# VHH binders against Large ribosomal subunit protein uL24 (rplX): the designs that were tried, part 3

Target 1, 123 residues: Large ribosomal subunit protein uL24 (rplX), of Solibacter usitatus (q01wa3)
Amino acid sequence: MAIAKRKPAEPVRIELKKEDTVKVLTGRDKGKEGRVLAVNRETGKVLVEHVMMIKRHTRPNPGKQIKGGIAERESPINASNVLIVCPGCHKAVRIAHHIDKIAGGKARRTRVCRKCGQTLDRK

## First folded at step 1 (VHH)

Design c5 (framework vhh_8cml_1)
Fold by ESMFold2-Fast, scan of step 1:
Structure c5 (fold): chain B 123 residues (1-123), chain A 124 residues (1-124)
Amino acid sequence: as target 1 above (123 residues)
Amino acid sequence: EVQLVESGGGLVQPGGSLRLSCAASGFTFSDYYMGWFRQAPGQEREFVALISGSGDTTDYSDSAKGRFTISRDNAKNTVYLQMNSLKPEDTGVYFCAADEFYGSGSYLDSYDYWGQGTQVTVSS
């Protein structure tokens, strides 16, 4: 009998946002890229467009254009299992931050690519 | 068994107020975003309001901002919608819905669970 070593539970921030393009690192969709549809920061999970697709039963509602039957929908994936794809260099990268000091105001924190320095929050 | 049960709907005059409740069971309530949607006769279902699992984040449609307040009581597994300054345009069936993720009106089918709805009629 051994006492198992446990790693400390450290807070992990989710820096991903809706509309980010991400690449899946593990699982059946490993290597697939898709757009972030939704983020749940409290559970640490994201929905990625056309990633981790499952079949789901849907109630019919013809008057509201909701069809009954079995439909595909995205399944949640942990944010730690995806990396953002930089629009500038097209590589899966970790998010870095640049701090812009606003005249007469608070410093603005901007997400940037670690490899090419491109702003990830650019419009 | 998962259930969402709405209550508190009814007939109210323009300028009046109603408080809707949605009692949830069968899932870990505090892990889910809870939303309110509405559907008027002959119209598509539309987003009204959203609250995160912790209650720290809320979002509202433009028509609901400043008039409606969403809140939740995780100890009672209940989400609420306080509706003030009601207008005839607010008439419809109001649904509560649960989603693990930050939902939007364009992703109605991403919601995991839906209630049966409660009728709200604003009329003199």
Scores: ipSAE 0.000, ipTM 0.194, lowest interface PAE 11.8, mean pLDDT 74

Design c6 (framework vhh_8cml_1)
Fold by ESMFold2-Fast, scan of step 1:
Structure c6 (fold): chain B 123 residues (1-123), chain A 124 residues (1-124)
Amino acid sequence: as target 1 above (123 residues)
Amino acid sequence: EVQLVESGGGLVQPGGSLRLSCAASGLTFDEYAMGWFRQAPGQEREFVALISWSGGSTDYSDSAKGRFTISRDNAKNTVYLQMNSLKPEDTGVYFCAASDIYSSYWLTEDYDYWGQGTQVTVSS
């Protein structure tokens, strides 16, 4: 039960990027790996290739001469229900960050595997 | 106001059978896929069976395949689950749910409307 009058809407911080390989942690696709097709930071959901396939029914409409059928496509899944697959160790891992201090006062932040320390960005 | 009402639950011995019904009101029933889910004591809600809006497609969990049959009667706005060869592991609260999409991914997130559930107990 909420006792606060209103909770401010804040964007969900998602470290996943398009083209990342992820592993599904729950549901029928549990254990399945796929490529991230899209990230929605407002909803906290990702679209993963060949994951969460849905069948949309197209009802026949005789008045419009529309043929009925079933179309299949990916459906969004919560980012919390997937983990990135490290290209180095091939394990599903949490994303960590390495910060490089560069001469001139600039800093660079790189996504790394928490288990093996390798970069998670694909060549 | 959408309402889904389950019935047909009860106590049955291992190896027995039960037929669950779910009566729907307040929605265009023949435009919704209908699913059955169950929740065992101390466990999460899990998928059991799914039927498309026309009844032309069905899907089942691995535990339900070969033992359970889902069916629907669009003229009566009712979906059914025939359960045979019941096991103690089938004990739980059985829920019916409605979705405007047919998804073979068995996710609770795909369902828009839910019933309150009916208790099934399989015990000797």
Scores: ipSAE 0.000, ipTM 0.126, lowest interface PAE 14.3, mean pLDDT 76

Design c7 (framework vhh_8cml_1)
Fold by ESMFold2-Fast, scan of step 1:
Structure c7 (fold): chain B 123 residues (1-123), chain A 121 residues (1-121)
Amino acid sequence: as target 1 above (123 residues)
Amino acid sequence: EVQLVESGGGLVQPGGSLRLSCAASGFTFSSYEMGWFRQAPGQEREFVALISSSGSYTDYSDSAKGRFTISRDNAKNTVYLQMNSLKPEDTGVYFCAADYEYGSEWYFDYWGQGTQVTVSS
């Protein structure tokens, strides 16, 4: 009965953060571990160091200081295709949450390993 | 203004089931991550289950995994917790809580008053 507008797709919450160590679950790089370089919450993708490497061929352009050759760089992978590696047990795990502080209706969450309980927010 | 109202708690025998509901008002529900927490007397409040603003992501404590299911209906501003195979250890006050999903930190700003769940023969 009210005026309605089409709701755009909401980004899924990604629990991964830059600097996390993750393990690839499927595809060409299955079993590889790497550090998260970037998280794109709008696309649901992460960029993982040395994962999904793609080769590019470029021609030199001296006027633009472009060096020719073959360069390798990371390609984004869906966050659903990786799991965080626990710094404590060194296993790829699902992220659980622990309440660290509660005061006056406000509380903070800490990411924890579902297998060993170790905090995942270590530096 | 902001209000979270839990319902569906009660007394149930071990092995039984309960469905908790949390009705939200006073904020843009579809922008908030919703969670369920519980607290037994003399214990700290513990995490039970979480659902993202869109419902695309869920997470559970180890004790809830496989037995409890969190869901939400954004058209009705309601979050649910279906609890199956209940154990005496599940006894406690169950709270729903809301966290602004697009905030800079993982911080639950809004809490309900809680609903009592007692699992006893």
Scores: ipSAE 0.000, ipTM 0.116, lowest interface PAE 17.3, mean pLDDT 75

Design c8 (framework vhh_8cml_1)
Fold by ESMFold2-Fast, scan of step 1:
Structure c8 (fold): chain B 123 residues (1-123), chain A 121 residues (1-121)
Amino acid sequence: as target 1 above (123 residues)
Amino acid sequence: EVQLVESGGGLVQPGGSLRLSCAASGRTFSDYDMGWFRQAPGQEREFVALISGSGGYTDYSDSAKGRFTISRDNAKNTVYLQMNSLKPEDTGVYFCAAEPLYDSEWDYDYWGQGTQVTVSS
């Protein structure tokens, strides 16, 4: 596209991160679980492993060990259409936050499961 | 759609520094989250750092926190990775990647060709 696109709405806080396990709430992949591969924080879209698979023609790239052809790959989905799966209770849950005050007046937010209180951040 | 070209890799001693650059062309650069990934020989490609289209949010792998800084210059369509206190474990091919703002096709060709970083005495 030769003409620059208009700027999207100001970014909102997206609580999902790469490596989170999420469950799809709506659409053709409803009920599927997968690992978050990527987050687009400008629009709130996420790419989830093995979710929203589409058939695409891929250009060959020898430097990346990618052969040309037609392959299935993930399509982004709105973050609002997925929920994080708690590693403790194994249920799809909304994210709550524990806030700690750091020395110097700074606040730190830690993601926790609303249902069981388990930390959602990996160690 | 975005074309990406990485540069700035090389051979460096442990404890040294390198600055990687990723030049982008094509669609509106500021609409895309940009990230750095790396791959050591025989290993899977792993996440290193991410910066949002506006630059307002950044994220880092645990191994990169405190040592690496990601930044971008949207006027120059370039994303950077400043790497300090390099360790032999940081050796690998470093790739930049662009993610579309909307539900457009994930184009693997927009990952760039990579730039080799070797940390060795």
Scores: ipSAE 0.000, ipTM 0.102, lowest interface PAE 16.9, mean pLDDT 69

Design c9 (framework vhh_8cml_1)
Fold by ESMFold2-Fast, scan of step 1:
Formats: C-alpha cells, structure tokens, sequence
Structure c9 (fold): chain B 123 residues (1-123), chain A 122 residues (1-122)
C-alpha cells in the first residue's frame, strides 16, 4: 500500500468542495469541465468527473461479481490546476470571500465569485 | 508474469540529476498506465509521478512538479523518471508500478518493482 500522510508546515485549505463544477487549466485535459467527486485535504488533490482518465486492469473476483478487464477511471489532480466555474458568469474563476459578523461576535466566511460576486455555495 | 525492473539509482549531490528507468515485461505495456512511487526511511510509500498508457498525460506530486519528468517508450517497454534539482528530501527507494487503481482519492498499484535506491547527500 502506497498512501503518503503529509504533515504540512501549515494547515492547507482547499476551497473546492464536492459537487463544484471546475475547469482544468493545464495538461491533456486542459479546458475540460467536470464535477468534483472527491477532495483530499491532506494531499491538496481533487478527483474530477471524466478528468485524468487512466486505464485500470481488474482481476476477476467471482465472489464479488467482479469481471476481469480494463476500464478507465479518473485520477486525482492538484487543486491548483483547476478553477471553479461560476454558475452566474459561467467562467472559470478564483474563489473570493465575503465576511459577515454573526451573533456571538464571530465572522462568517462565504465563497463568492471573484469576477461577478455571486455566491458559489448552492443550497 | 508481470515484472518491473528499476535501474539508474545512486548517490548524487544536492542540486544534481538522476534518470531512473523501469523495464517492464509480462503484460501488454502500452495498455497500462505506469507510475513512480518512493519510500523514505520510516515513511509510507508515496506517489511521485504517473503517465497514461499512450504517454498523452502525466501527473506529479507537489514535491515533484517542476523538477521531475516522467516519460515512456512503448516500443522498448520502458518508463523513465528524469529527476533534476535533487534535494536531500528526495532520498529514498524509488519503485516503478503498474495496474494503477483508485481506492478513494489515492492511486494504488497491483504490481511493484523491487525498487532502486536514490541518495541525495553531499
């Protein structure tokens, strides 16, 4: 097994969330848009639907009804290589934040489009 | 039988370069993605780089980006890792791997080479 547990010097924050629509900025898949399937905050990587496809050989396992064969699956890509697609302006954008005071003296941080200011969180 | 044989490791000074090779046999090489992983003393094996079956796409760990280049020669059944600007932190055993699959967010191979030692020190 090859899973690396990185301890960053400072906590790394990824602003992308599962279900966000993102656009790939570099490489073979440059220009592709897809939905974020998973976010790994330890590695700084995201898994994007139909992006970074890789062939996988599967061993037959009759007990689990797994057929042998080759299939393509998504590979993780660094979060820095994708930008969120704003539902308002339909462009790949940097995420900005609105900060509001709330009861109790705390500040609430909301993700917004840097270009048009629209809220990126969908409820 | 799937076999992967690494070569090209060695001792190099910080800032130096090494080129690793992995000779593959026992499977249809140009149908499978290839990857490089490494293991430093006392650490888990970690992903370094991958290349798709055609060579049309590559991906790298954050520590490898800008310094390492993965490539392949399907006619020779060989995958390469060109390592530049080496740092002491790059010291470890480097493994070639194939039959990569996802378990959650991580790529895990079904087949591993024996590894080649890379030591970066003055």
Amino acid sequence: as target 1 above (123 residues)
Amino acid sequence: EVQLVESGGGLVQPGGSLRLSCAASGFTFDDYAMGWFRQAPGQEREFVALITSSGGYTDYSDSAKGRFTISRDNAKNTVYLQMNSLKPEDTGVYFCATDLEYYGDYLEPDYWGQGTQVTVSS
Scores: ipSAE 0.000, ipTM 0.094, lowest interface PAE 19.7, mean pLDDT 74

Design p1 (framework vhh_podentamig1)
Fold by ESMFold2-Fast, scan of step 1:
Structure p1 (fold): chain B 123 residues (1-123), chain A 120 residues (1-120)
Amino acid sequence: as target 1 above (123 residues)
Amino acid sequence: EVQLVESGGGLVQPGRSLTLSCAASGFTFSDYAYGWYRQAPGKQRELVAAIYSGSTLYADSVKGRFTISRDNAKNSIYLQMNSLRPEDTALYYCAADYEWGDYEPEYDYWGQGTQVTVSS
């Protein structure tokens, strides 16, 4: 686990969640749409299904007598390089928030499409 | 802290099936790639199958017979082993590596292993 070797970072505020459909804005996969597989809030990156595909291989380990192998998988992309695709208007959009006041004075925020106002939080 | 616990091993006859499971705890399950390794007496530990967020890898000796899967809601990894052969007899290990790492996968966490014996 490489996480034990990394310095804890302040979490980056990311509005995207796993299972969101996003569209890539720039780079070799510009225009591709895919499902968010994972969000890393410490690095500000997301993993998007079938986006930034790379060839990976497991390194042989002589001390453990381990053979190598190979696979293709997604590579992380900065969250700033993708936008959520609204299920209502089918456009890549910025996320806005609707604020609801509930009994007890506590406010709740829900994600909404900036263009059409449809809720982005699925029930 | 971090723990991988394998289960489902046992003694079976040739041609039968087994499902191995690996339960992970102590870290964010979805941030990791997982693999199944095996080691038979007198042999090197070898990768059997691996699963990432979007892809899988299989050793040539098990392609078409074994299937790896993950259940993120249950923090579990499975290895479905069909058409078992005496040559599949080994101690099977679950392993995890941080998917967001800058280096090639090297599986930092290992379970204690579960024994699979296919009688001849």
Scores: ipSAE 0.000, ipTM 0.179, lowest interface PAE 10.4, mean pLDDT 74

Design p10 (framework vhh_podentamig1)
Fold by ESMFold2-Fast, scan of step 1:
Structure p10 (fold): chain B 123 residues (1-123), chain A 119 residues (1-119)
Amino acid sequence: as target 1 above (123 residues)
Amino acid sequence: EVQLVESGGGLVQPGRSLTLSCAASGFTFSSYSYGWYRQAPGKQRELVAAIYSGSTLYADSVKGRFTISRDNAKNSIYLQMNSLRPEDTALYYCATRYSGYFKSSYDYWGQGTQVTVSS
């Protein structure tokens, strides 16, 4: 008998990309700005430089080449809790899209600032 | 004046290894965080690996293959690159900043070192 495959949930669409500058909207890092280091589209989370830092105490172990002390690293934050910082107006904004209708081809989608219309895609 | 000088790039065959070095001068080395970035022709510059006070971060494309390390006594940062692939071909940059992303005056970049993975 044929086994019906469960349809996987579609990943939530995240419009943030690596190298975007974002501002944190909520939580302990509210108001901080940082660069997007990674986007996880399956979990809906982003890793932002120097945001959501976690601290680990590590004992020194010379045999394992481990330096003791407090280690700090970023932890993921929900993409819904950050907004892109527009390079044009320098404000945290929601991403809009401009659709270029290509004659004979598929439409092109470009990210734009909702407040000033500046293109958000890196040149 | 902060200066970063990369070395160790070159032409290698797929599956081989390279170690990149970054020599830093002009500042208190241990007070800064460090990263390796790369840029291939026609693509955006991307973070490959970073090191902060003993913690490390890697891009998914290199995790398990690349290792970043630092030597405070030699004021140097290293990127050990194993199992190299043609898609790793890029200009590799060493970068540093003082404890804060928002301190643009502390962001410094080297000139880059070319890594080409080809048969």
Scores: ipSAE 0.000, ipTM 0.081, lowest interface PAE 17.1, mean pLDDT 72

Design p2 (framework vhh_podentamig1)
Fold by ESMFold2-Fast, scan of step 1:
Structure p2 (fold): chain B 123 residues (1-123), chain A 118 residues (1-118)
Amino acid sequence: as target 1 above (123 residues)
Amino acid sequence: EVQLVESGGGLVQPGRSLTLSCAASGFTFDDYAYGWYRQAPGKQRELVAAISGGSTLYADSVKGRFTISRDNAKNSIYLQMNSLRPEDTALYYCATVEYGDYYEDLYWGQGTQVTVSS
């Protein structure tokens, strides 16, 4: 039983999770697909693998690791500018929900593809 | 927050039908999953029907007799109850349903009484 909503503001909710594959809808990386690395519910942004790459100057590690220099890293993008890619139909889609079952007076809701009905939550 | 108001309860004879309505306000209606719970005196509250988007789910005790539906344009959830039995007598609640690993506030209505008796 959850008492409070886990979101930045009452009407706003980010339904993306780490490991989701998403497609960028706008901006310099429009059309790129990548895996969600992190979700920041406070800012409403997501970090997507190989998306919004910036050059960053790094220092050498004190240990015997890779030398410092100039490296590329992802930058956060607004969650509203990406759409989940369904693993079943491979299209960028809106998230719908399916209720799995009723057990012990409770039901569990999972994310599904709005177009083909494939589950978006894997285990 | 979300506010839920049930209506449509009443006294009916066995074998008849009744439709319950739930009006929702205070949040984006279509972002939530909704369900109907019931509680008879001395028994545990149970979820009997749930709807998320276009997907529906029913408890075995009501499967085939009850139908849950939603009207996003009216911000309303409905429960059509057919072939009512005395065992269906209970206080019926409209409520939101949990979302996977992202728990939402569980909002409850005030309830509407359904009595099935001759």
Scores: ipSAE 0.000, ipTM 0.154, lowest interface PAE 15.5, mean pLDDT 72

Design p3 (framework vhh_podentamig1)
Fold by ESMFold2-Fast, scan of step 1:
Structure p3 (fold): chain B 123 residues (1-123), chain A 119 residues (1-119)
Amino acid sequence: as target 1 above (123 residues)
Amino acid sequence: EVQLVESGGGLVQPGRSLTLSCAASGFTFSSYEYGWYRQAPGKQRELVAAIDSGSTLYADSVKGRFTISRDNAKNSIYLQMNSLRPEDTALYYCAKVPYEDYHPEYVYWGQGTQVTVSS
C-alpha cells in the first residue's frame, strides 16, 4: 500500500571493512599502504594505520597519572581516496561482489577482487 | 535521484508466461547488481532472482521457470516467468541486491508491478 519511508540522509556506501589492507591514491600519503583501523559510514571516512599521521601534544597531569609528551596518531581519510589491496594479486583494485545462494528469501553477498576473483572477506 | 520503474505485470492463467521489465535511471546502471523480489498478501518480501557480475541465482521455488537478465545499454533488467502457478501471485519489485553491511531499509525499490495467476 504505502511506500516504506527512507531516511532523508542515506549513509555513505563504503565497502571497506576493518582489517582490509588499502593503498592511498591521492594527497600527502599517496602510494602508502596500511590496514583499515576503523570505518565511519556517517562521514564517509576511514582510519588507516600509519596514514595521515598527526602530532598531538599532551601536557603532564600527575593527578590523573598522565605522562606528557608528543604522540603521533592517524587522522581520517576519505574512503574514495583509497583502494583495497587484494591479497591474491597484490594490486590496488575495485571491489566486486559475488552472491552465493538465495535461502529464506535472502541472499549472502561476498566481496571479491575485480581483477583476480580472490575473496576479500577472509575468515 | 534513483528511479526504478517496473512494468509487464498482469492477470494470466496457470501455465502461461509473462516478462517483467525494470527501467532504471538517475545512477550508473552498469556499476550495480540487481534482483527481483516479490511480496504476496500477508507475507514478507522475498528475493526470488538475482544477477551479479557474472552469474544468476534463483530461489528454489522458481528455479527452472524464471530467468533474470540485464541490458546495460538500455539500463534495464528483466524477469522472464514461464510455467506460472497460482502461488506466484504477488507484487513484484526490482531492486539493487543488498550488500551484507547495509540495512534493507536503504535498498532502493521500484513501485512494483502486480502479477496475478488465476485458475
Scores: ipSAE 0.011, ipTM 0.420, lowest interface PAE 8.8, mean pLDDT 76

Design p4 (framework vhh_podentamig1)
Fold by ESMFold2-Fast, scan of step 1:
Structure p4 (fold): chain B 123 residues (1-123), chain A 119 residues (1-119)
Amino acid sequence: as target 1 above (123 residues)
Amino acid sequence: EVQLVESGGGLVQPGRSLTLSCAASGFTFSDYYYGWYRQAPGKQRELVAAISSGDTLYADSVKGRFTISRDNAKNSIYLQMNSLRPEDTALYYCAAEFYDSGSEYWDYWGQGTQVTVSS
């Protein structure tokens, strides 16, 4: 049997991608910049390198399904609390989109910097 | 749809080896931490091994006999089981968690694969 620990939820649309550089807008790590390590579209959260660091000290207990050990690791942050850092202008910016219509009536959507117009996607 | 699919179980004699595989789909494999659990008839489900960013954890009963590994290119985790004993007989489950949240619960579980060690 599959057992989910979270309630079923509609995936949250997040424009951020793994490897983006982002700046934290609020909380204890406000002003820090880091690389996006992971995006959880189900919860709307991201892991940012060296952001929201926590030190966990747990003991293994197989009967209680608890993982053990000591580690320093990132804690998730709500994607709405970070902004992408543009590689062109090096400012924290809101993501804009350039839309091209293609043959057949379909549309292409590309992430662009609102301030300098540079593409935010990697080559 | 998020899915974990176990394979590789079977009937083997004591002292033999088996490798279990768990194939993950519906999410980005490298963003998750994984574990293997087992449940014997009439017993509670117990942790066998876990793997996160290269660190591994093993139950005392299997330490030195079992090895957990991951292959990000194949979106799979493996449990290499050596020197199998009758007490290793159980239904084996794969579990996954989006980064280590410190919770005692996992986000996703597979359906399980049966391992029977008997002469």
Scores: ipSAE 0.000, ipTM 0.155, lowest interface PAE 12.1, mean pLDDT 73

Design p5 (framework vhh_podentamig1)
Fold by ESMFold2-Fast, scan of step 1:
Structure p5 (fold): chain B 123 residues (1-123), chain A 119 residues (1-119)
Amino acid sequence: as target 1 above (123 residues)
Amino acid sequence: EVQLVESGGGLVQPGRSLTLSCAASGFTFSDYDYGWYRQAPGKQRELVAAIYGGSTLYADSVKGRFTISRDNAKNSIYLQMNSLRPEDTALYYCARDYYESDWGSYEYWGQGTQVTVSS
């Protein structure tokens, strides 16, 4: 009766984070830019605002006063199909990394724009 | 525009096999995960099989008997059903998953295909 429990896939290394602005490289929404809403590291996919819009069927729930209907939602796309948009140079770019020494002497790897060198991580 | 069209249903005797097909069009097939749902008269619609990322998931009632697969080159999803039982009688729907982390986030794009297991 119950559905079998999912076996977790091994995490995929993704450099993108929530709130990044990305540009779609391939498929139906090629050329569109949007904000990253979610990153799924088990599948290597991201949700991008207003990208890969689909209609979802919802069922009414009288106990919760919820009406059934159809609403549009974003669908996941492979992270390999998007590139980050640099706020400094406004171009879709590959992410480079810079090593910073911070308080306490620990080295940290930060994301930087490969074209203009501007930091992509929040301060 | 977005279409999922089910086929392959029919009337079969208990213990036989059927393969259901779902043809997809109007979007980039490889960007999505998929599932098969079924609904029998008087019962709620249930997810019987899903394929997502590198994994598959099956309902306990069909585990070991059904196999879900996909063919990205043909934009198609399949459900191989072995050792069919009368309780497998239902209308079967192919669904595209809109968000992978939320089980039950699937949606339906066609009339379904009827499977009747009877002797």
Scores: ipSAE 0.000, ipTM 0.095, lowest interface PAE 14.6, mean pLDDT 71

Design p6 (framework vhh_podentamig1)
Fold by ESMFold2-Fast, scan of step 1:
Structure p6 (fold): chain B 123 residues (1-123), chain A 119 residues (1-119)
Amino acid sequence: as target 1 above (123 residues)
Amino acid sequence: EVQLVESGGGLVQPGRSLTLSCAASGFTFEDYAYGWYRQAPGKQRELVAAITSGSTLYADSVKGRFTISRDNAKNSIYLQMNSLRPEDTALYYCAADIEYYSGSYDEYWGQGTQVTVSS
């Protein structure tokens, strides 16, 4: 008797980093480009400058000298709903990886554009 | 529009328990870290407890007595307060921020709920 082994679900990975330029693929901000302000690898979400703006109503806070009012701030968006914009070819692309074998036996993994080969890690 | 609304405060005798609730609306609840702060008259606001998706933090003065929890399905945060003392008397605030993320600039605050521990 043999047992069928089911392929385990693969964890979702986020390859985006702070300061990357990304383009929104879906939703109310589709087509917008912005800089990644923050990445949450636990939730799979990113905060993108001037994307998913929400209005917030704040209470006065005398200890912080904050007056009450309404302001706009970015809201997180799923990393699966954005693609990195390559600085070389200026297209929204999927991230590929180049593995360099460094003298001394250490391998280095670098994010690269699949279309033009431009490095994404040195910007 | 982002709002945090606290409830559950009141007057209780020393040694009793109280549970505070904070209802959040206007944003994606799961993406934020939450905290309970308190402010006694004439004193600065202090952090009591904080919760993220993977961790909790407590002030030394309440560790072992208070428990913070979150319910993503109900968009709510709770503070279970056991063995209350007169020095726990304060206005308690719920706060939310994007502390999960680097570069957090803003916090959302509730209006506060009064807790008075007195004989």
Scores: ipSAE 0.000, ipTM 0.124, lowest interface PAE 14.0, mean pLDDT 72

Design p7 (framework vhh_podentamig1)
Fold by ESMFold2-Fast, scan of step 1:
Structure p7 (fold): chain B 123 residues (1-123), chain A 119 residues (1-119)
Amino acid sequence: as target 1 above (123 residues)
Amino acid sequence: EVQLVESGGGLVQPGRSLTLSCAASGFTFSEYSYGWYRQAPGKQRELVAAIHGGDTLYADSVKGRFTISRDNAKNSIYLQMNSLRPEDTALYYCATEWYDESGYYTDYWGQGTQVTVSS
């Protein structure tokens, strides 16, 4: 049995952020919408509220004020299997980018809706 | 470099047993929670078993047949699979589990090891 040496995966480029509303495109939870709870850029996965629910047990952690127990929690889903829901047009859309040149300031990149052009980064 | 390496997969007949191993490196092993996930062709990746310290959790489909364990001295997690069925055929992944105020996450994945149960 050989010991396999694996090159670490490069972080996956993900445009989604916490608090985004996303819609699941495929799989068990197809059509569900939820809020992004976390983004893992190393794995290319996102955790979406009430999506991919599984039962998990966690150890009590006094340092984090976390009590142990059995809980039904979200399981990560590939970011490629979800699309952001635009707050303006209420459609699942691809993310586009707008480059802002603030007068006297530095350039800023802003996420925008592909369909209606509305800003997806609300503060 | 965080690395999880699975081993022990293979082709077995129904009713037989396999033990999968997951060797972890690049971090403090005893501080992490671990899970075994599997993905069958045409299906979503699903949690099979998890271990956090001495506590274990199993999917209903494997309760009584599979046992997850850990060996901190060897930086390894094991999945003992008994009474294997054709429905257990899948790629099996070892993963780290963690939590914070935002929820629970699967952070690092192994490369996967194929288990095929067939006559």
Scores: ipSAE 0.000, ipTM 0.095, lowest interface PAE 13.6, mean pLDDT 72

